VH-VL binders against Cytochrome c oxidase assembly factor 8 (COA8). Designs and how they scored, part 52

Target 1, 167 residues: Cytochrome c oxidase assembly factor 8 (COA8), of Homo sapiens (Human) (q96il0)
Amino acid sequence: APERGAERRDTAPSGVSRFCPPRKSCHDWIGPPDKYSNLRPVHFYIPENESPLEQKLRKLRQETQEWNQQFWANQNLTFSKEKEEFIHSRLKTKGLGLRTESGQKATLNAEEMADFYKEFLSKNFQKHMYYNRDWYKRNFAITFFMGKVALERIWNKLKQKQKKRSN

## First folded at step 9 (VH-VL)

Design j16 (from j1 with heavy chain G33Y; framework fv_ebrasodebart)
Fold by ESMFold2-Fast, scan of step 9:
Structure j16 (fold): chain C 167 residues (1-167), chain A 124 residues (1-124), chain B 108 residues (1-108)
Amino acid sequence: as target 1 above (167 residues)
Amino acid sequence: QIQLVQSGAEVKKPGASVKVSCKASGYTFTSYYISWVRQAPGQGLEWMGWISAYEGNTNYAQKLQGRVTMTTDTSTSTAYMELRSLRSDDTAVYYCARDQLYDFWTGSSPFDYWGQGTLVTVSS
Amino acid sequence: QAVLTQPPSVSVSPGQTASITCSGDKLGDKYAYWYQQKPGQSPVLVMYQDSKRPSGIPERFSASNSGNTATLTISGTQAMDEADYYCQAWDSSEDYVVFGGGTKLTVL
């Protein structure tokens, strides 16, 4: 069975709506977007008697997915929280309530929100740079192992021997 | 300094309930899950369930479903585990442990810090 | 439900290499974790994500995980390493945590 820690130990497990791939699948499957990260999880197919190299590639992809899911879930939460705090702070400064007379949430116009977006991006610049660097490293590692798996498969085909290998 | 401090030992009669507390300090409480693990005398570790300190979602071991409830109080950075309808085979040391970080940047893994344990004795 | 099997006991002389195994169906597909527990104390994480060592854990501790067997290796075993060792992994069928039965390491 695939490591499911990434899906279950996401930012906060929904517990009710989660991806369930078809039992007859011989391929990787893509699920619906996660509530917190907005990223689609991938269920990785595990062939019977998976090679050690194939296992290493799959574990790397699963770990990268979990890392990516947790990063964006955290960023989305931080963005939403700070956005709400910014709006409330600006409304208080203007002497306005948090709700309109109709009971709707009071909001700021696009020009006022531009200050928040600029500040948020500036504040998180270094964090996003680290994310991009790590994503690049992870993607290169995954590509490298994909290449190694491809070479292994080519070598097996080159032998032109019929070998037992469950897919 | 990161610490998980649990409530003191309890002696209960069969059929009673027990509520163990786990006070966290030294880290952002809402960024981690809390798992509960018990250990009967001379036996191995048995996972009971986990709770998200962020949103309060829980997942319980099948054998304990319907008897256990896990909660958190973010204002005091405290996790709670209540076990009902106690039986003699519930006699164990109960541990809380800091579980998987929801923010991957800090790189924590399951159960990197444990409470000191709470002995719960169920006897007639 | 997944089951993790450990030998109940392992004995080594001081300075020798101790090897503790943890077996489970397709365990190499999961991350394995290892905990050390001394009498009357809480467990301590000694290895995480198959082969990574937490800060403060001596370099003589190492681990691997492939196929259906994870192995914790302690080189140059010392009397202070005498303890119960537990492996741990995730069980996707129940979406829960699974511990091995534990191995008592005796140094004598």
Scores: ipSAE 0.000, ipTM 0.473, lowest interface PAE 14.8, mean pLDDT 78
Fold by OpenDDE, second read of step 11:
Structure j16 (fold): chain C 167 residues (1-167), chain A 124 residues (1-124), chain B 108 residues (1-108)
Amino acid sequence: as target 1 above (167 residues)
Amino acid sequence: QIQLVQSGAEVKKPGASVKVSCKASGYTFTSYYISWVRQAPGQGLEWMGWISAYEGNTNYAQKLQGRVTMTTDTSTSTAYMELRSLRSDDTAVYYCARDQLYDFWTGSSPFDYWGQGTLVTVSS
Amino acid sequence: QAVLTQPPSVSVSPGQTASITCSGDKLGDKYAYWYQQKPGQSPVLVMYQDSKRPSGIPERFSASNSGNTATLTISGTQAMDEADYYCQAWDSSEDYVVFGGGTKLTVL
């Protein structure tokens, strides 16, 4: 029988997944999905000669990642709690038990759950709109700094080639 | 006859761990949850958590998170509750109970059968 | 965590009706359960799903739920009914079981 791991409903700790890549990594690493947000964290590579512009880009990416992790961890927790409350309230209204004879949690059918999803989306619509707005702003900024870093790297490569030709 | 039989009384020192057993009989063990409830001397009932005997899923009271572990052995129809890092305020009678919230089809009821209780005394 | 509030004690004369209340937030949306506990004994389920009696529980025991208050009623109270009574409900926010503080019923 597969060891169905005890899903500890731990309160979403405010901390990003402590995924630790190999020490000798020269590139960004993607970790497993976080247990709260279900987002895969990225460990960003830090070059030995990181430029101030590269550092700014890295920090912005890290901050944006943390922001996303926190948002979705909280959203998933809220969704889970409200979903369970909905199910239990509806089961009560129907005069049904909260658990089946097999010891499983009772649930509602897809049609009944459709009402929950509609209500949840309606209730959280504004929150999602703000999230989307901020997501675009953050990603636009990241993309802008990525462009700057790319230009800086090209410029530095050209300078190095000129010095080699002069010697 | 449905019965829940718990292990005997325990005396522990602060910082120690205790593991209480609850052997179920007279019903299909995997068809129910087991809840654990404790009662300090002269105090009310405090829910500690539940475990699904079918799926093995657990939910613990927030106050006990990190210190309590519930397990089941389906082969022996036995539930276990381990409490770690014991304190003086953990002195209580510990109960196991068959836990199934009311089901319309089966007519089953939550906490309809209880163990006899296990006294755990934490003293220096 | 949801809190269920009970009076600490209720006194009644033999043959009279005892009423024990249990109040909690959103209790109207939750089933209430009641347990009797006598000294030195394990709790016994006396009422489930607001108003249903388990087999073996006398008909003098009844329960109701109105708004955020559940009430256990014992008609024609007998000396043997002297015990601690606990209400219980499920808390949907954390998927917890919550007990009231208990009520000591004294039959005078």
Scores: ipSAE 0.005, ipTM 0.533, lowest interface PAE 11.4, mean pLDDT 85

Design j17 (from j1 with heavy chain Q100Y; framework fv_ebrasodebart)
Fold by ESMFold2-Fast, scan of step 9:
Structure j17 (fold): chain C 167 residues (1-167), chain A 124 residues (1-124), chain B 108 residues (1-108)
Amino acid sequence: as target 1 above (167 residues)
Amino acid sequence: QIQLVQSGAEVKKPGASVKVSCKASGYTFTSYGISWVRQAPGQGLEWMGWISAYEGNTNYAQKLQGRVTMTTDTSTSTAYMELRSLRSDDTAVYYCARDYLYDFWTGSSPFDYWGQGTLVTVSS
Amino acid sequence: QAVLTQPPSVSVSPGQTASITCSGDKLGDKYAYWYQQKPGQSPVLVMYQDSKRPSGIPERFSASNSGNTATLTISGTQAMDEADYYCQAWDSSEDYVVFGGGTKLTVL
């Protein structure tokens, strides 16, 4: 019979990122890649005595992650849909069937697919420019609040030293 | 050993409220969320809502908005689910299950450990 | 709101492969989960994130999810696999979690 403790401990299967923090860890952890964005979500550790400023930083990082996940999920879905439509359209124009003689999905050669990639990138140029602008803005804000949290922790550490010396 | 132990069966009259408890052990309670799922006799599973054991954030099934309240007591590692204005169609086995801590997910809510269930019977 | 449709029952002979389907609009775009429930017992997670198996679940359990259909496959089916099976997915629009109606697997 399997041992009870070994079976029920917080273990991730081989090849899967740890989802929840270990019992004694104060670290954030990274989940598996999202199916559509292909980005790994970060689950933030919440301290027992989180300050309002620390909460604001954490929520800003969470909101930035949600925004980033949504952008890439939408982008990847659009890419896949348009790729499929492009392949179908080109095969129809050539008078070719959607399936090969072996029953597999018919594909286009690399040269023809390059036409699709070039068009997709050109079509989405402005969207990617706005993404990059917002990405830099969000990361600048996160860095700013990280600095504020660091200063708060230094100040609190100094306050604790004063209190201990007084007691 | 990870366990979720629920309170005992309840019999209530229509219009009453019921509060079911779920005591967690064997893991850090505040590192996970708790979801509540019910099952009417001979029927399938129905999700009721989720609560963060640390932040106290909740997300309730739309059908139950205004009738359900979920809370936690971190000092006793216990989650609670209160359902108000009970109707006969609320007769079900109510389960708590361990879930992820955050609700901003784009794809995942695995319920890896479940309580034993609490039968709530609503009859006049 | 997402609706997940499962066949109400599936029958299989011992040692054969059982296949349980779960259908929903663009279900392949979401992660699918599978639970096993025996009479009078709590559900048990048997598959998570489409195709991953929890520790303690036999390797004869596998799953896939693409297009509109997720499938739980049990190879070399045994009498102990007789149970109700529920699929589950996440949906952000109204209810965050949606379960399928359940499939009763009978091993005869």
Scores: ipSAE 0.000, ipTM 0.465, lowest interface PAE 16.7, mean pLDDT 79
Fold by OpenDDE, second read of step 11:
Structure j17 (fold): chain C 167 residues (1-167), chain A 124 residues (1-124), chain B 108 residues (1-108)
Amino acid sequence: as target 1 above (167 residues)
Amino acid sequence: QIQLVQSGAEVKKPGASVKVSCKASGYTFTSYGISWVRQAPGQGLEWMGWISAYEGNTNYAQKLQGRVTMTTDTSTSTAYMELRSLRSDDTAVYYCARDYLYDFWTGSSPFDYWGQGTLVTVSS
Amino acid sequence: QAVLTQPPSVSVSPGQTASITCSGDKLGDKYAYWYQQKPGQSPVLVMYQDSKRPSGIPERFSASNSGNTATLTISGTQAMDEADYYCQAWDSSEDYVVFGGGTKLTVL
């Protein structure tokens, strides 16, 4: 089996928006869209009596979020770079400048840009397939742990009710 | 095999002009452009400009505007770079390099092939 | 005009990893290209579009781009890797190609 060379993931700059929720928050907070990924980061609430299972769920959600942020940051950057080179190459081929007479950035028509999008998607198809696979896997795991946490909470509530009835 | 072959070394006086040729082979000449890059002795690379072999459109480095002219002859697959009003600081090795028109589609990259260089010496 | 900044020199022992950086404004939004130039020779493209390797370039050559810094990495550096290395980027705003100042890699 040919060892698939680990494509060293170009670490997108970890410029995750340092959205700090209010200190007294008892719930998850959604931040503004990240400038690179365009994904809204979630600040996860940490309960005072966090169970080991709740902690595991939280960590898994955090890791999944980071994974998503990195993927989309890199993908958006790649898209932008390739789009720019595409436009440049096409304009050059047409003998057109990069700027219009008015000084605006020259653009390609919708048909030409459609070709770019098709080609870009074709080139990145495998990457997107792997992403989707891993996305489902991660979210399935999260959902599974959410179920476990829910059951644990129900059980703990039942035990507390029994103790109150016995006193 | 893709090859760029440049003209021989030139010695010029200040105020003179030099015209360097770059003959391309091994690829479709009109599907690419040619960039010119120079390197003064012991110095780094300096981009001079670019020409499309397809449409003949050009873009020159601002520093060289008015003094440089790039042309192509598609019949001979040859690019030319003329530099006028030569000064001592124009003493350099001049390189032609294949530059992209269709790199996005072909998977080619800019400056993937270079000429051997042409030494131009400007001396009084 | 965009400026790409490279260290003037980097020294490495044979078999060690060499890292050459190239920093520039908004370089993170652009593709970086790398060239090797040996004395008396023409430049040779060694990396394109940040991390892609041309055919014939050894696998020990790799590159990455993080933020406004591109990095060329040579793992298991050999004596034959001694050369000047130049980064390059294209400025779309002015349709200008910019080279870094170059880095002399010495293999000690």
Scores: ipSAE 0.484, ipTM 0.805, lowest interface PAE 1.4, mean pLDDT 89

Design j18 (from j1 with heavy chain Q100H; framework fv_ebrasodebart)
Fold by ESMFold2-Fast, scan of step 9:
Structure j18 (fold): chain C 167 residues (1-167), chain A 124 residues (1-124), chain B 108 residues (1-108)
Amino acid sequence: as target 1 above (167 residues)
Amino acid sequence: QIQLVQSGAEVKKPGASVKVSCKASGYTFTSYGISWVRQAPGQGLEWMGWISAYEGNTNYAQKLQGRVTMTTDTSTSTAYMELRSLRSDDTAVYYCARDHLYDFWTGSSPFDYWGQGTLVTVSS
Amino acid sequence: QAVLTQPPSVSVSPGQTASITCSGDKLGDKYAYWYQQKPGQSPVLVMYQDSKRPSGIPERFSASNSGNTATLTISGTQAMDEADYYCQAWDSSEDYVVFGGGTKLTVL
């Protein structure tokens, strides 16, 4: 009942990406572009003495990456599907076959394709606006936690140095 | 042939729970999601929620949050919808429908195949 | 919450053109979908992504979506077209699917 603005639970990253980061690494690793999202994934190094705050930051960065990869994988798949449907529909309306006499896929001229691009962008405008809002929100949160982690590390370094000199 | 076959009609008392099944055939079950839609007698369609058949991720309508649970069994290509703490106003025909695999594409994907519906009657 | 408003009923004579509207704020910026439901049967998708027709749906079914209004048009309406028609769109603000209230089409 008191669930105003109930948070949507994670949609797990699909099998659209079979990216497998290096098993053993002492630093962050940047992978090749994902086949579906066309974005490069980042594998985050986990220190042997990771603090709870460092863990929270890493998990937030990983969750944001998974969300971002999923969004663009789905967007690219939908764009490709709708583009082919549009082309086939237009060719059918013109009484043209799906293949040219040379056996290549028949295409539409630039003016007709412009109609599709305009329609696609308009129809997906709300989705892109919510994506942009969440993208900036997530990056602001990440930046904030990065600051906290940096301050924690500075504090711990100063604390250790001070204790060593005092002792 | 693509087909969704649902379990039979149920009669329940207020406060009970009901679990409706939806068996898919004719397509790769794990490549799609399943949405659940109900319809009270003489009323319109009401969306209840969505589940991925790939990883079991769910998204439920806000008014049903906490009372509904959706699950899948990939070995039998079956989706399930369980509604708890039943009230008389939960009396409806419950439908499963094929949807997109990924949650945020639900609104851009049609419900292209529907189950035959399961009548759930809640009466004292 | 986004609300999709449909007229409760529309009547048309056989062979005439039926027009069923669905109104919602900025609906033309979203994809609209249409479902046909006959008594005792499951809904059937008749139009998707504003104006696209699924395989098996007659050419006399067409649709449009612009501004605040989506319209389902049935040309040369037949007795078999008598049904309830529901429009549907996605409501990103509530993160759920929204259906219109439904329109009963009567062919007399």
Scores: ipSAE 0.000, ipTM 0.470, lowest interface PAE 15.0, mean pLDDT 80
Fold by OpenDDE, second read of step 11:
Structure j18 (fold): chain C 167 residues (1-167), chain A 124 residues (1-124), chain B 108 residues (1-108)
Amino acid sequence: as target 1 above (167 residues)
Amino acid sequence: QIQLVQSGAEVKKPGASVKVSCKASGYTFTSYGISWVRQAPGQGLEWMGWISAYEGNTNYAQKLQGRVTMTTDTSTSTAYMELRSLRSDDTAVYYCARDHLYDFWTGSSPFDYWGQGTLVTVSS
Amino acid sequence: QAVLTQPPSVSVSPGQTASITCSGDKLGDKYAYWYQQKPGQSPVLVMYQDSKRPSGIPERFSASNSGNTATLTISGTQAMDEADYYCQAWDSSEDYVVFGGGTKLTVL
């Protein structure tokens, strides 16, 4: 089996928006879209009496979020770079300048850009397939742990009610 | 085999002009452009400009505008760079390099092949 | 004009990893290219589009682009890797090519 060379994931700049929620927050906060990934980061609430299961869920959600942020940051950057070079190459091929007479950035027509998108998607198809697969796996795991946490909370509430009835 | 072969070394006086040739072989000449890069002795690389071998459109470095002219002859697959009003600071090795037109999706890169360089000496 | 800044020199022992940086405004938003030039020779493309390696370039050569800094990495550096290295980027704003100042890699 040919060892698939681990494409060294270019570490996207860790410029996760330092969205800081209010200190007295008792719930998850959604930040503004990240400038690179365009994904809204979530700041997860940490309960004072966080159970080991709740902690595991939180960590899994955090890791998944980071994974998503990195993927989309890199993908968006790659897309932007390739799009720019494509436009440049096509304009050069056509003998057109990069700027219009009005000084605006020259653009390609919709048909030419459609070709770019098709080729870009084709080239990145496998990458997107792996992403989708891993996205479902991660979200399935999160959902599973959410269910476990919900059951744990129900059980703890029932125990507390029984103890109050016995006193 | 892809090859860019440049003309021989030139010695010029200040105020003169020099025309360097770059003959391309081993690929479809009109499918690519040619960039010119120069390097003064002991200095770094300086981009001079680019020409399309297909349409003949050019873009020159701002510093050289008005003094440089790039041309191509498709019949001979040869690119030319003319630099006028030569100064002592134009003393450099001049390189031609293959540059991209149609190669964006093929995995080709700009400046993937270079000429051997042409030394141009400007001396009084 | 966009300026690409490189260290003037980097020294490394044989077998060690050499890292050459190239910094520029918004370089992270552009593809970086790398060239090797040995004394008396023409430049040779060693890396293109940040991290892609041309055919014939050894696997010990790698590159990345993060933030405003591109990095060329040579693992297991050999004596034959002693050369000047130049980073390059295209500035779309003015449609010109910019080279870094070059880095002399010395293998001690």
Scores: ipSAE 0.190, ipTM 0.734, lowest interface PAE 2.9, mean pLDDT 88

Design j19 (from j1 with heavy chain L101I; framework fv_ebrasodebart)
Fold by OpenDDE, second read of step 11:
Structure j19 (fold): chain C 167 residues (1-167), chain A 124 residues (1-124), chain B 108 residues (1-108)
Amino acid sequence: as target 1 above (167 residues)
Amino acid sequence: QIQLVQSGAEVKKPGASVKVSCKASGYTFTSYGISWVRQAPGQGLEWMGWISAYEGNTNYAQKLQGRVTMTTDTSTSTAYMELRSLRSDDTAVYYCARDQIYDFWTGSSPFDYWGQGTLVTVSS
Amino acid sequence: QAVLTQPPSVSVSPGQTASITCSGDKLGDKYAYWYQQKPGQSPVLVMYQDSKRPSGIPERFSASNSGNTATLTISGTQAMDEADYYCQAWDSSEDYVVFGGGTKLTVL
């Protein structure tokens, strides 16, 4: 089986939005969309008495978020580069300049661009399939740990109620 | 085998014109363009312009506008670059390179094949 | 006009990894191309579209583009890799092809 050369994923610049939530926040904060991924980053709240299970959930959520940010940042960049190349190539083929008489950037019509989108989607179909698969796996895991954390919290509340009744 | 063969070295006087040829073989000439790049002695690469062998449309570097003319002869699969009003600073090796028109579709890169270069010397 | 900036020279010992950078405004939004030129020879395409390798180019050649910097990496550098290396990009704003100033790679 020919070893599929691991395409070294161009590390998208880790331009994680420097969104800083208020210091006294007791909940998760959603930042503005990242300029590269267009995804809104979430700053996860860290409880003062975070359980090991809660910590594990938080870490998993953070890792998943980072994974998503990187994927979409790279995908958006690739899309933009290919789109530009397509437009250039098509304009060259048509003998058209890259600028209109008014000095605006020349564009292709909707039909021509439809060809680009079809081709782009076709070319990236497998990549998107893998992404979707992994996205579901990650989110399933997160949901599973959310359930565990919920149960843990219920159990802890019940224990506290029992202790109050015995005193 | 894809090959670009350029004309021989030229010695010109200031104010003269030079016309360099680039004969292409091994591929469909009209499916690609030709870019011209020059390199002064001990200097880097400078893009001069591009011509489509399909429609003959051209784009020249701003610095050379008015002095450079690129043409193609599809019958002979030959590209030509004419540079007029030569100056001493035009002394360089001139390269032709295959430049793709349909690079997005073919997945091929521009400048994937180069000529051997043509030395043009401008001396008084 | 877009300018691509390269270090004028890079030195590496045989077997070591050489890295050549190319920096330019908005280069991260464009594909980078790399050319090798040996003395008295025509340039040869060694990398295209940031990280793709043409047929016949050794696997020790790799490239990446991060932010506004493209990087050509030569792992296990050999004496035969001594050459001038040029980065190239297309400026869509003016339909202009831009080359970097070139980097002389010396294998010591």
Scores: ipSAE 0.475, ipTM 0.793, lowest interface PAE 1.2, mean pLDDT 88
Fold by ESMFold2-Fast, scan of step 9:
Structure j19 (fold): chain C 167 residues (1-167), chain A 124 residues (1-124), chain B 108 residues (1-108)
Amino acid sequence: as target 1 above (167 residues)
Amino acid sequence: QIQLVQSGAEVKKPGASVKVSCKASGYTFTSYGISWVRQAPGQGLEWMGWISAYEGNTNYAQKLQGRVTMTTDTSTSTAYMELRSLRSDDTAVYYCARDQIYDFWTGSSPFDYWGQGTLVTVSS
Amino acid sequence: QAVLTQPPSVSVSPGQTASITCSGDKLGDKYAYWYQQKPGQSPVLVMYQDSKRPSGIPERFSASNSGNTATLTISGTQAMDEADYYCQAWDSSEDYVVFGGGTKLTVL
């Protein structure tokens, strides 16, 4: 991994990258891509006068992000491990070493790797189907609550205008 | 195994300074903050301040502004808390605790792991 | 300055439900956390982000946070639950941490 200029921090024992943004923040902050999930985490700003509805939306978005991070970190790790095992197995069958003469990792050609990709996709089809189902459910719920928050903000603006005019 | 191990008990005279250490292990030190919390004998918990092990930025309790300094040494995964101009009412058990604002990646929250505590006695 | 108010003590018989409250202005707008401390020991996180339970904490521990009051509920209270309980909130607008005064739970 690049040392200087890298956006990623040292990895935790769990196998996921971590970072610690400044605690002082008055706005949402988007972090660097996680090493394993390849997703950018979001730190949500909590306004002083957050409504119960706004709190519910934020908590739903936070919970969805955690679920999404865990899914993709695990999936990418599994893919990398199984890919390496497949390559090593095929190279051993051919009587070839795991490294080239230059010390780089030996690889298979595109036709040979196509078998692995087909197997991996087939094996994980149900898992990805459940992920997509839950992803759509979560995004539908988030969109629904975003709509409710928008309506609440419109109502509050109208109430504020009436209050100012009545004084 | 995640652990925070603190330095041993200290006895100080009024007006002196004390520096308590907190050595972290079992996790990536620079991915978290460290909060310091103290507890006077028979009293409740009092937050003293927070430091980022990544950026080194700090935030101190207003009551302790000017008397407390928090630092980290990332090469040894150690956090430090120095309290100056000690008074008898600074007698307390001082705790370090692992702090993080949101638990998106780990499923843990602020103050999920605590050091064993360091008793600082200020007596004349 | 934010203040979190807890009752100084709560008593309950074994097997009964204990409820410990934590009150603060607009506390429901913030995340609430709960810590258990037994004599001579460090505090232990028992509830985080209002209602989430850490691994290793029994299911009989639950919590809620709405309006001005956060509540820690211990169902089927056991002798081992006897301890001091502290609520805590993080205030993003003020960038500091506040603890409640603590509640001594007695199980007799």
Scores: ipSAE 0.000, ipTM 0.463, lowest interface PAE 14.9, mean pLDDT 79

